VHH binders against Phosphopantothenate--cysteine ligase 2. Designs and how they scored, part 7

Target 1, 323 residues: Phosphopantothenate--cysteine ligase 2, of Oryza sativa subsp. japonica (Rice) (q0j7n5)
Amino acid sequence: MAADPTTGGGEAESFFRAAPPLRDQDRVAGDLADFVARHSGSGGGGRLAGVVCVTSGGTTVPLEQRCVRYIDNFSSGQRGAASTEYFLKAGYAVIFIYRRGSKQPYCRFLPEDSFLDLFELGEESDIQVPESHAAVVKTAIRNYRKAIDEGLLLKLPFTTIFEYLQLLQMVGTAMNCLGRQGMFYLAAAVSDFYVPWESMAKHKIESASGPLNMQLNQVPKMLFILRKQWAPSAFCVSFKLETDPDILLQKAEAALRKYGMNVVVANELANYKDVVVMVTSNGRTTVRRPSKEDDVEEQLIDLLVEMHSEHIMQLNQDVHKLT

## First folded at step 4 (VHH)

Design t2 (from b11 with S56E D107Y; framework vhh_lunsekimig_d3)
Fold by ESMFold2-Fast, scan of step 4:
Structure t2 (fold): chain B 323 residues (1-323), chain A 119 residues (1-119)
Amino acid sequence: as target 1 above (323 residues)
Amino acid sequence: EVQLVESGGGVVQPGGSLRLSCAASGFTFSTYALYWYRQAAGIERELIASIYRGGETNYVDSVKGRFTISRDNSENTMYLQMNSLRAEDTGLYYCATPYWLSGKYEYYWGQGTLVTVSS
């Protein structure tokens, strides 16, 4: 059933009013304003392909206000990290909203638990990078430093569902001035249910009370609010991940219509690194990586960049209709 | 009600100086980052200076070294000291702050103050 815009807005406002304060919200607000302003007014239509917000990793739901325990929506952050690299390569500025500890752009080659394995000690106890990794590390450093130093990559960390949605509202609001030049690439695994902050236990839940019975509230549908209120002219890409391919396509088509997304990227858990299906109002496009050494994200981002360029060109068509 | 009111704009000759003020009401001034935006004729509104809660500042390259943003938390007022003014500095100057109010994050803007640099 399609949600009532009036009802959806009220739920979102109640969620944000009851949420704990976002840590460093002043700093985040300033960094966002600076970043968006640098890319909205400089040089006209040719130097920057667009500005994209990429969300990456999984959200957690805390169970206590002084949190020891939480429910985690697992995501490695592989898609968001890889896609950020390809958006930067395509001439985009990227706002990267990411789960702390998830995969980072240009650092996807790093082993999960073995940071020190990147280094070895030389004969004079100097720190060295092994020859086998030196070229990859140098390329990663060069690309990362260029993106940061040129103001093309802004990184905004989250852990909880509260932080994630607060950042999403802030970024959506800041990017609204970009109109059709803005893109949202919503690859984060977002919790569907949460424990409201004000109704949450202040201290650790005691197991001596017997079985733990939890009632969770549904997280408000922020994709709808993003599309209707925060950034209505932006190009919006959302993701659906399922184990059952038949249910996956059905859910992707439903989400496209329900939330007014430009594209829903459908992927199956069993093969999400190999193949994705782009679902649009015009049909479906299957994207496959050529080999296991390639990223499916390379072709996916190329196609999305093409579609976004067409979306931006609609602004010129609309202007011509007014004359 | 969050309100920002600018003052200090006017006509000044090239090489001159102006000090803009932005008086804030309806919120705890010291809690939030504060911004100056400029809108010149035929150009989109651009962020020219920012000041964060901790006193850190940031400037667009075209004004760096000539403009200084500051804040007085006790007076709930932000300032933009503009020195060595040039014809290209002509425009409408806005102070702004993003603010969470009743579950919404929005930019709150002043009315704007006009700065004209001409001989």
Scores: ipSAE 0.413, ipTM 0.673, lowest interface PAE 1.9, mean pLDDT 82

Design t3 (from b11 with G54S S102Y; framework vhh_lunsekimig_d3)
Fold by ESMFold2-Fast, scan of step 4:
Structure t3 (fold): chain B 323 residues (1-323), chain A 119 residues (1-119)
Amino acid sequence: as target 1 above (323 residues)
Amino acid sequence: EVQLVESGGGVVQPGGSLRLSCAASGFTFSTYALYWYRQAAGIERELIASIYRSGSTNYVDSVKGRFTISRDNSENTMYLQMNSLRAEDTGLYYCATPYWLYGKYEDYWGQGTLVTVSS
């Protein structure tokens, strides 16, 4: 990517130049290009509500180049997985950038540690689903297969901060041709600091008898680069999760202004499944789930879809004024 | 079972032409992107041509204008038309289709077909 002096793109460029090569990069690029072309105004015929990139789960920061030690910014991926289902239901095509091992769309009902309890052995050792789960599993399979087979869901996995940001750059750049039809829903828990690949120990850091000192660099602020360089016309939604409600809204409003987000979704760790606050330049909107059986994401996505539609229509009005 | 079977390889003079075919069974071509890879002696397999669900195609620079990838979804068969063949085109040609499995790209591979360009 080119450096932009108004956006501080030099830091982003140095990060990508120094990062390890993304595994399967050519295949990712090919799948992504096909997916975007298929669902753009030139390929998808404008019949989709839009195309959204959903990021989900937490990034890890590796400590050695050939090693297993990581700093983990843990997230279950519940928000991104649930939101992906509702975007698909709303008529979107979804690019799902997700942490390997995090919650998957249509699989949120799966128990954390009891996956095999979803199955039983029948006569002649065939695999069966117990009646208590059969309807939910069948619905999940039908919805998932439809999304994949119709080319409405593209899944792109990451583990490390390097993979995450490389995928975000590729997706952001590819989606730029969608203009205002594109949406970014940035629900991944992203590391603030990392160990540069070139400065990492090539082998395992041995157990020390004294304190372990390591230099961490600040991760470049890719939300700013996404908004100003990669996909400037897209509708951008970011997330703020905090334990303290008093600072949460201040941070959300600061992020809205600093990164040029269309919406910042603010939620407390204690109740993030029950209630969220959408922060926009026009004010705040509180979204609550009606019951514990419901997803807060259902109402959240419905409102975001409406706002995205308005964003698309605003471009048409602006073009008419310029002509 | 998914199976890919290549055919059409052989010995050809420089400047000659060959048409490779890849027949698929156990799955439907129309739902997948399809690839041709080439492996020359002592060199890692490289992606030389691709055709996507949209019908769009991509080629490595060394074969652009000389090779054409196409598919017939009704016959479940993919083709690679190779024209103006050079000695450097010698190698094993594999057809492949990527699939998504547990968070990573995997490939179904054919057995490969040998193309030798020699005088």
Scores: ipSAE 0.000, ipTM 0.251, lowest interface PAE 15.5, mean pLDDT 80

Design t4 (from b11 with N58Y D107Y; framework vhh_lunsekimig_d3)
Fold by ESMFold2-Fast, scan of step 4:
Order: C-alpha cells, then sequence, then structure tokens
Structure t4 (fold): chain B 323 residues (1-323), chain A 119 residues (1-119)
C-alpha cells in the first residue's frame, strides 16, 4: 500500500524509492531480522528489559554520485556510544546505527590519532598492550565480546543521509513487532538538507568551472513517519542541541509536541557532557554528572529505562483489564 | 517476486501432530531469518517460532519443547513440526520474512494455513 500524500508519507516514500541502493542491504536485512526475532517475546528463556535502537554520529550529504565532496553534520558519536554501554548494562538488546569512524561502544578511551600506541612489541616481536593501558583494554574487550557473542549488540554502519534513513526505515519497520518493548534513542546529528541522487553530478565537480550553485532539498520529516507508520507504539527519545540556552527548553518542548516524542533530551553545546534536561509531557528533569570522571549518560539511561518500563506496564495493565 | 506458500494444516485431536511447510521463492533464502506466526480469531498475530540465518532458533514459551522449527536452504523450505497439540494452538499459521524491495523494508507474508485442534 502506497503512503498517503496528505499525511506527508508520500514525500518519504519518494525519497526512499529514489535513493541509491543500501550497501550490503540483503546482509543487513538478514542480520536485523535475526536480531529482532531473537529478542521478541520471552526470547532465549529470559525477558530483556527492552530492545533499543540507538542512532549515533553525524550524516553526510554527498554532492556527486561518485562522491569526492560532501556536507558533513559533524558529531563525535560520544552520546550514542556511551548510552549504548549503559543500555547494555541495564539489560537491553541494542541496535546501534552509527556513522563510520565515530566513537564506538567500549572504545571511547581510544586515542583519536594514535591507535598503535595501544600496542608494543615484546622481546620476541609478539604484540603486547602496554601495562598502562592493559586494564582498560581488557575491560573493553570483555564487555564488547560479551555483547556481540550473546547477540545483544547489532552494529549497522552508515556514512550518507541516504544510508542513515534507509537503515532507520529498516530498523523501525522490523521493531514494530516489539510494540511497546521497542525504544528509539535518536542521538545522531541528521542533515536537514540534501542533494537528490538524480540531481547529482556523476563525477567530481571541477573547481575551474566558476561559482558552485547547489540546489538543496529539505530532508523529509522521518520522525513523523517513525511515529505514525513504522513503530507507533515504541518509546521514542529525540535530542535537541542548541548553542543559545535562552531558547533551548522552548524548542525542546515544541519538538516534543510537534513530533509526538515521549522524551526530548535538551542540551547546550557548551556543557553537553555535564548536564542534560529531559523534557516530557509531565515536566522537566535535570540530569547532571557528579564529577568529570562520570558519564551523564549513566543517570540519563537509568531514568529513561524507568520511563520505558512504565510505558510497557501500561500495556500490561490494559491487557489485564480486558482479560 | 518474493513469495511464501504455506501447507500442511488440518484438523487434529488434542495430543496429535502436524508438520507445516513454507516454500519460498524470489529471494536468497539462506541470508534471511524466517518466522512462523499464529493468528487466532479476533486476536492479533503472535510470533511462535523463528529460525536465524545461522540455524539458531527462538520459540515462544507456550510452544517450547512441543514445536520444532527447521530450514532446508537447498530446497528453499522452512518447516514447523508441531507435537502434543492443544486446543490453544488452533489458528491460522503464517510464515514470514522481512525483505528489502524497491526502497521498502517490509514483512512478506504467506497466505496462511489453518490448524484446528478439537476435542
Amino acid sequence: as target 1 above (323 residues)
Amino acid sequence: EVQLVESGGGVVQPGGSLRLSCAASGFTFSTYALYWYRQAAGIERELIASIYRGGSTYYVDSVKGRFTISRDNSENTMYLQMNSLRAEDTGLYYCATPYWLSGKYEYYWGQGTLVTVSS
């Protein structure tokens, strides 16, 4: 069934039909289906707290089909990577949609430009981890391997806005069967404007050709489609980042109502590692890390997990009344 | 064209057995997870069993130990062996697989096969 153009769904459907094919789409589809099925109902003999889709990092907008130039919505991926660790700790299964090259769960300690400094050669030319890093690396390996090997973490990479939105559609649609047990934690920095694939030059744009005139279209409002079509019963968390604190909370409250989010996490660029404000229909809650050695994400995820549990419990109460 | 066709349904007495089959075509069968859903009259579809690409399986608690899901990638067929059937197992059984086609990621469903367990 085609999307109804009066509800904005036609714009989203047109975007997806015109998008270039997703890299390894058949493998992604299989991995995603396996992951969701494994965690549906009372999977594996125990009940999970829930299944969450975490989006992380920034999207790029390619300017050519054989891309050399792009517009980048830069994000380190710190929020999404840290939050994924805390969701896993809280007993969630996590689908991690991430920008290639952004911060990874359990790897936030890694030096940006000095990966080889994590290793040294021993007397017999064997690869070793320096004693100063051994404990941190060992803990990272244990946590990462546990999450992967127990089927609790599925990593889905993107680079472009096209790949990102295709993955979000796939995950949203796949998670719909989880109903209220599903959660979306939308921390990626998403491009507002893009160059349509069919409008792009096939090859590198030559700088000697004079002024570069680009026609940018607005990216369709995917948060509406996620809430109305893909996963209407899921618990949805979005992010609002502002440089101006005077308008931050007003914009967060507007976004909560406009897109039908359960929670909008508002943070100021200057202190996003130190403090966030959760905005809900019931009011505002400020979350501040106790020290610079702590993650604000620890308390944030604990509170979101409580709210999500309440969301799930409402369904259970309704079912009990009907039976 | 992605197609799923169920067969093997029928009427059985409590304690009986049935084997359902789902024949698949139009996609790379070995790369996708495959699901069995059950729909009782007036109730939304429930996931009963799944088989992962690597051969691992999932079962809803009510059928564990009684139902066995399997796949034959060479025949593009998935099976559900149902033993010790109960009245509560009555319903339409659908096989399903998610698939990416023409910019849409959707579940593709078979037509369903009816299983009736009566006393």
Scores: ipSAE 0.005, ipTM 0.328, lowest interface PAE 10.8, mean pLDDT 80

Design t5 (from b11 with S102Y K104T; framework vhh_lunsekimig_d3)
Fold by ESMFold2-Fast, scan of step 4:
Structure t5 (fold): chain B 323 residues (1-323), chain A 119 residues (1-119)
Amino acid sequence: as target 1 above (323 residues)
Amino acid sequence: EVQLVESGGGVVQPGGSLRLSCAASGFTFSTYALYWYRQAAGIERELIASIYRGGSTNYVDSVKGRFTISRDNSENTMYLQMNSLRAEDTGLYYCATPYWLYGTYEDYWGQGTLVTVSS
């Protein structure tokens, strides 16, 4: 029951047909198939709590085929990076779809813009890490290398809306065989509008040509396709970020019903690091970090892991209902 | 400070039973998946049993129906009940947890407890 883009969802089909080819598509497909097969639990002893796809960072919309101008949906990637660390801690394998340049798992505490500040020259001009950062850097390297080397973290980069949606389709389709063991944690900031690839100028738009007139199409709503076609049995978590708290919960509840999400995580831009609200069919749960030294993601992921375990166990309950 | 300490290993006759314990100090079990690994002489460590936060379990085929993994979060202890022991079950048994944020994975391995099944 994997989705065929040529027969399912007319808007999605048109988008994928017209999109530029994904860079290294065959290699990505191979890496995904290998990663999912290693963690399917059908052979090799099923040690995992589950497999989760985490999306992180913001998409860009190019305005030209040979891209000079673009529209950017800003997101630091803090939520996705932190959540990936806690999913790995909880015994998950993680497929991390991320915006190039966004925050990375285990690197959130490293200097953002001053790469060379991580280093100093020692005796004989050898490169060293300053004592003030050495312990943090060593811990990051150990945790990151362990996750990669044990095949528990697969990183898939994107920049454009086209790359993002092609990766999401590939990952969704590949994870379908995991059934209820699969989870989608959709924390990326996704563009609502785009310029179709075939309609773009091939070269830089010249300012001397007069006013800039661009027609934007709506990005197909991939959450619906993910739920109905690509991975219908997976546990799906989406995010609502709002500047106005009065409409936040209304929008979250609307998204839960419209797209058939298991959970919608609602947060305000002003306090997204301090507090989130989990919205489900069973009600609302507020999660607050105990202090500024703690991550809100720690308890959020623990609660989602518990809910996911219940989702997996519901197969047994559903079978009992059939008898 | 964070440690896993195994106990309960020993020498037993084929068909006998042993109960292994893994006690944690410096952290609490309630938020972790917990594992038992076995290492026979000259063989790499293999995962034999897992228990997740919600109580779901998984076993390698060779021990399924004979071994039972359990946890007691109030005692901060995990158990492996081993029944119908075979010569092939001989090896070092390790308790492990995948804690990824503070220290390496090896920092939260137990020392191992030896199980010898002999006639």
Scores: ipSAE 0.000, ipTM 0.132, lowest interface PAE 18.0, mean pLDDT 78

Design t6 (from b11 with T31I S56D; framework vhh_lunsekimig_d3)
Fold by ESMFold2-Fast, scan of step 4:
Structure t6 (fold): chain B 323 residues (1-323), chain A 119 residues (1-119)
Amino acid sequence: as target 1 above (323 residues)
Amino acid sequence: EVQLVESGGGVVQPGGSLRLSCAASGFTFSIYALYWYRQAAGIERELIASIYRGGDTNYVDSVKGRFTISRDNSENTMYLQMNSLRAEDTGLYYCATPYWLSGKYEDYWGQGTLVTVSS
C-alpha cells in the first residue's frame, strides 16, 4: 500500500522527491546502517538498555538555492546535548542528530565566544589547560572518547530543514529493525514552514528589488510518518514548548493523542531548565531540578528509561497502532 | 547501481577449505556493513557472517571458529575463508549489503556461488 493520506504520507513523499540531495548521503547511510546493525540485539550488541535517536538544535529554512539567507528556528541544543550524556550513562547507544554549531554532549561547560581562554602556552609552546579547568576538561575528553571509540555515539549533523528531515527518515527506517528497543527523543526545534527547493530563486535576491514575495509551504508532519510507517514499535518522546502555561498542558495532551506519542514533555520558555511536565496516557509527572547546579535532564532521562523498559517488556499489549 | 559478484565456490571434500570472494561496485564500499548468507535447498537464507565498517565481525554458532570473514577496502572486495568444511555447509553463498536508495534501505544481493561438500 501507498502512504496513509490522513497522516500526510503523500505530502511527505512529495517533500522528499523535491528536496535537494543530502550531502554525503552514502556515507551517512553506511554509518547509520553499520551503527544500527551492531546494536540490533544480535550476538555482540545485546548488553544495551536500548538505542535512542536524540534530535537537537534548530532547523534553518534556505531562501535561495545558491543561498546566503535563511530563516532560523532558534535552539541552543542544551536539552539534546544534556540528555545524550544521561542516555549514555544509562547504558544506551545514541544516534545524535544535531544542528551544526549547537551544544555538544560533554562540551556544555565551554565558554561562549572565548574558546581560547580554556588554554595557555606552557614551556616550549606546548598547549596546556589551566589547573582550575583541567579536571572538567579531562572528564569530558574521557567520556566523549569512550562513547565514540566504543561505538555508542553516532553524530549526524544538519543545518537545513531538508537535511534534518532526510536524516530523520533514514534514522527512522534504519531503527525499525530494533522494534521496541528503539526510542526517539525529538528535542529539535523544527521549522513549521519552508520554501520548496524548486520554487526558490537560483541566485541571490537583490536588496534593491521591491517587496519580497515567496511561497511558504507547511512542513509535512513527520511525527505521523515516524509512528505509522518508519518505526511503529519504537518508544516516541516529543516536546512542546509554550510561553502561556494555561494552554501548555492542553496542547501537550492534544499532541499526545494526535501524533500517537508515548510521552510529550511540556515546558514553558521561562523555566525550561528548571522544570518539565511529562504527559502520558496515564497522567502527568512534574520533574524539577533540585538546584541550579543540577540538570533537570538527569531525573527526566531516568524516568523515560524506566518507562521504555516497561514498553519493551509489554507482552500482552500491542505496542503498534492496534493499542 | 549496486553490484555484488561472488566467486570461489566449488566442490570440496569434508575437512577441506575454500575461499569465497565478493567483488563490489556502485557504492562506497568502505563505509557499509557486509554480510555472507547461505541457502540450502528448501531452507530460507541464513546470515552466517557479518563484517562491520570498523572491522568487527560476527558469526552464527555453526561456523564460529571455522569461517573467517574479511574485507579489503582498497580492492572493494569481501572474503569468506571456510575451513574444516562439513556436508551441512553445502549451499548457495550470497554476499549482501543494506543500501539506502529512494527513501528506504534494501538488502542488495549477489547472484550466489555454489559450495558443495561431498566425498
Scores: ipSAE 0.321, ipTM 0.714, lowest interface PAE 3.5, mean pLDDT 84

Design t7 (from b11 with L101T D107F; framework vhh_lunsekimig_d3)
Fold by ESMFold2-Fast, scan of step 4:
Structure t7 (fold): chain B 323 residues (1-323), chain A 119 residues (1-119)
Amino acid sequence: as target 1 above (323 residues)
Amino acid sequence: EVQLVESGGGVVQPGGSLRLSCAASGFTFSTYALYWYRQAAGIERELIASIYRGGSTNYVDSVKGRFTISRDNSENTMYLQMNSLRAEDTGLYYCATPYWTSGKYEFYWGQGTLVTVSS
């Protein structure tokens, strides 16, 4: 089909042509293709599990090609890391596109600033984990190694908006062969504006240059391209975070309509760890964690897995109607 | 430019055999995983078989034991040997590979080769 100019296809192509090369792009492409192919079995014996791309953390916008300064759309990566654990538990294979330095699946218990605080020296000068933390650490190691060793978790790191969008394009295109078995869980905090790479200062911007006037271009709307070109049959989940609850739900409903999302997960800044609202064409569902020790993501993922299973079943019904 | 050209399709009776070939050019063939897809009218393309860079293979359950995928990196060619063909195997067969060119990542497809299994 010819590209609709209103979808931003021409702007997206210009963005990708002008972007700096992705680090190890051929290796990433091969690893991604191998990962998708391993999990593309037809029906899998009637299995309802799928493949999900989880995006996590925040993108940066570099201000110089040899970057000292950048604009950071900060996110801890808590949502994406926790959700990845629950998707793996639910029998999904996960492609985890993450910001370098953000929270990792099974490692959310780690202290922010001190690797060495996790260890102590034993009687024989061996490295040990204190007994108070040993159970959590052992469970994390077992779950993480199982996911990696069984080929159920593929980790793809980014830092900049350029790396993020290049990875999203690669993953979206690769997952298209999965049809309805594919899911996108777009929890990354993505920059709305950027400085074009070719127009960027090569070296550190000098403060003696006077007032800093930067030209920021709007980042192309990749959700349209994902939905219409890269993976049109996939189940797509996006996120909205707002301070005003009245505006939040209106924006979530607008995003369903405008971007063709299957689900928009809406949360307020004040309580995003405690409660989320899933917005669909059928209505709204509130999900709350029972206590501060629980993850809201556990119930959220259970509900999304159920919705995705229904989405997959619709394809089977359509195929049967044609036969 | 990346190009994939399929050949070997045709009309065959149930229980018969066909060998499909996919000739590739414009990329480092040995570096990439390669796929065979099948498509019937009005139905999404189905992944039938895959072959990874290291030579390991995967098949959809309906063709396991009947189809064999292989690659020859020296000839830049991928093959699909189809045995014990059934009427349900009728369709357009596409070879495919993901490839990154400067500024664009996409799945490149051949034009397809038609396989018809009929008496």
Scores: ipSAE 0.013, ipTM 0.421, lowest interface PAE 8.8, mean pLDDT 81

Design t8 (from b11 with L101E S102R; framework vhh_lunsekimig_d3)
Fold by ESMFold2-Fast, scan of step 4:
Structure t8 (fold): chain B 323 residues (1-323), chain A 119 residues (1-119)
Amino acid sequence: as target 1 above (323 residues)
Amino acid sequence: EVQLVESGGGVVQPGGSLRLSCAASGFTFSTYALYWYRQAAGIERELIASIYRGGSTNYVDSVKGRFTISRDNSENTMYLQMNSLRAEDTGLYYCATPYWERGKYEDYWGQGTLVTVSS
């Protein structure tokens, strides 16, 4: 494939044609179409500020078709899970594309690795859930069930880069009918390189002696395709995580221009829970959490919701000027 | 704790106007979406108007062009301006907001205010 921007769509098409089939694709397509249609217009009397696609967690690149080995882009899913809670609070419906095993909305404060941490033994050796944990668990169940049962949260799981990009394409094209009411909040850690499906060993890679030779192809730049083809009017937020603070803002500004994002959220690995920088065409805004007990995502989502509202209003102003 | 108190209901003749108010306390008003619901005779409680954090609004078709929802974040108050009232607008009007407490999501409702459109 050539490096020309005009071949980006061809690369994406080739990727999707060659990708393994998405599990339960027809069910996912039906659920997604119903979810978007339910929330897409004012004609239904909806209470929504908009519909946001939140991507969360890290993608894996399988090395075999019957996969036991991966190249893993690790991400806990903290940002996406917390942000989903705040988008729901702000009156959005949320399509949550997430890595299986990553942090979930309303479950961020529950024990991850050992369910036994949820329990303790009383004085008579009876099993108890401490009142504080019991309250948190009950609240998590209520919030989660309310969001699901009211049709405000649609969860779409992925593990591999193939599943992730197929879901992103399906969600992007489905949300196109929302125009400027749609938002993409792209917090997933996405693989830059992958092994083509046809190039993979069908079974576990075994080498009695000799070097392992693998061809890695560059993953197509889906942010270009999302902006130009799938949902060109949507409000798009992407993330830049960096260990070197000196180049972080330069890279964020470059990504803003290169991919046509409305906002790039820049953060350092060392302090990502405490502070982020929102980079827009109008400049930089630093967002800091007031205390270690607060979420930086609370103010971040508040500001993004305000910017998204302005983005919607700008379309209305442009239409009025043309009339 | 979250409190929502509606006021401004009353009896009005067809074609008349009323302005409903919803006074809020116990949460950061400016960060929340706010809603007006109506419970009319023979109809389940329905969402009639919404106002979002950024000022965007949404209306059910039956009230478009007649009702206007607005908010005053400095006064922690939401309004519903009702013009060209019809007999079918008769009902209890409730204001509501989803309230997020760390790990908790519940809709909070006011007590309702009665609007009667009759001669």
Scores: ipSAE 0.000, ipTM 0.211, lowest interface PAE 15.6, mean pLDDT 79

Design v5 (from b11c with S56K; framework vhh_lunsekimig_d3)
Fold by ESMFold2-Fast, scan of step 4:
Structure v5 (fold): chain B 323 residues (1-323), chain A 119 residues (1-119)
Amino acid sequence: as target 1 above (323 residues)
Amino acid sequence: EVQLVESGGGVVQPGGSLRLSCAASGFTFSRYALYWYRQAAGIERELIASIYRGGKTNYVDSVKGRFTISRDNSENTMYLQMNSLRAEDTGLYYCATPYWTSGKYEDYWGQGTLVTVSS
């Protein structure tokens, strides 16, 4: 492909060609083919609202091939994990591309560093869940097991920017056959710059008396390739996080137009758990959680599901009007 | 490198049985969904049976109860047991699997095996 600033095709091809091999690529390819085939056409569940790819957590940029040092785009994964629960509740099958160690669906109540605090030793040294957590843990187990056992949740882990973009390419390409039934919910915090794999030090970088000089290349914008090549009919939702509220909506509107997104979800770093703004070609909708005990994702997903349903039904409405 | 080879086709009388085999090589067989397609003269190729990685199966209505799809991951082989064959079952039977290579999924097909049910 010729390089085009609006498509990024040549840059994307160069990135993938030079990237290290994806861990368990054959397994991922097989799992994706199985999952998509199960939920498409006559082979899929005809009652599904759709299939959504949710990306969650932050990517890392390794500084050495045998990585000890990295640059991290920190994200807890709260948005993606919560949204996955609500998509499953809404009747979607979910492909969950997530950062290893980030928040998981149904496990958001878990303490980050206190795994053993979830358990007590009961009588005769049996392992028990404290009464204060028992109901929540049981609900989490039931919901998680149901989603996995019924083939409604496929989990695909990443750590590096290389793994993330390789998974996004595989998932995007696999979901193309779903047409308008497919949705991308791109909530991962993605690195803007990276160190090319072939130019990396193979071993730990040694201490230097002077400044550490590193060459960082811009990560190709895969949103163009997703929209133009991998899954052109899918419903695409991207996220914009900003510290400055004055430029947040301007940047969200620019991203909507530039990348052909159906929705850009804009939020400020200071209040991202409390309020988001959905930006579409038809205007802006503010979504607020009613209390600190509620998830902003509940109303956000309800609105996105409604918009996705309209996207799917556009051809049917047009055909009806012609007759 | 990726190769699918069908065998077991032949000529049978109505009500007869055949077992088709699909031998696979060049990929991690146990990780992929596998399909049987049928191509009859003048008709588009149709998916008649599928078997997923976890062993779940699907069939087109016209073959339900008559055909059984199975897989042997240790032998890298998929089977189609066909019973109570009808004239309309006549056609070329293709083994297929989607495969990820060079940044894309491609359907890999065998060359097909002919099943003729004489009326």
Scores: ipSAE 0.152, ipTM 0.613, lowest interface PAE 5.7, mean pLDDT 83

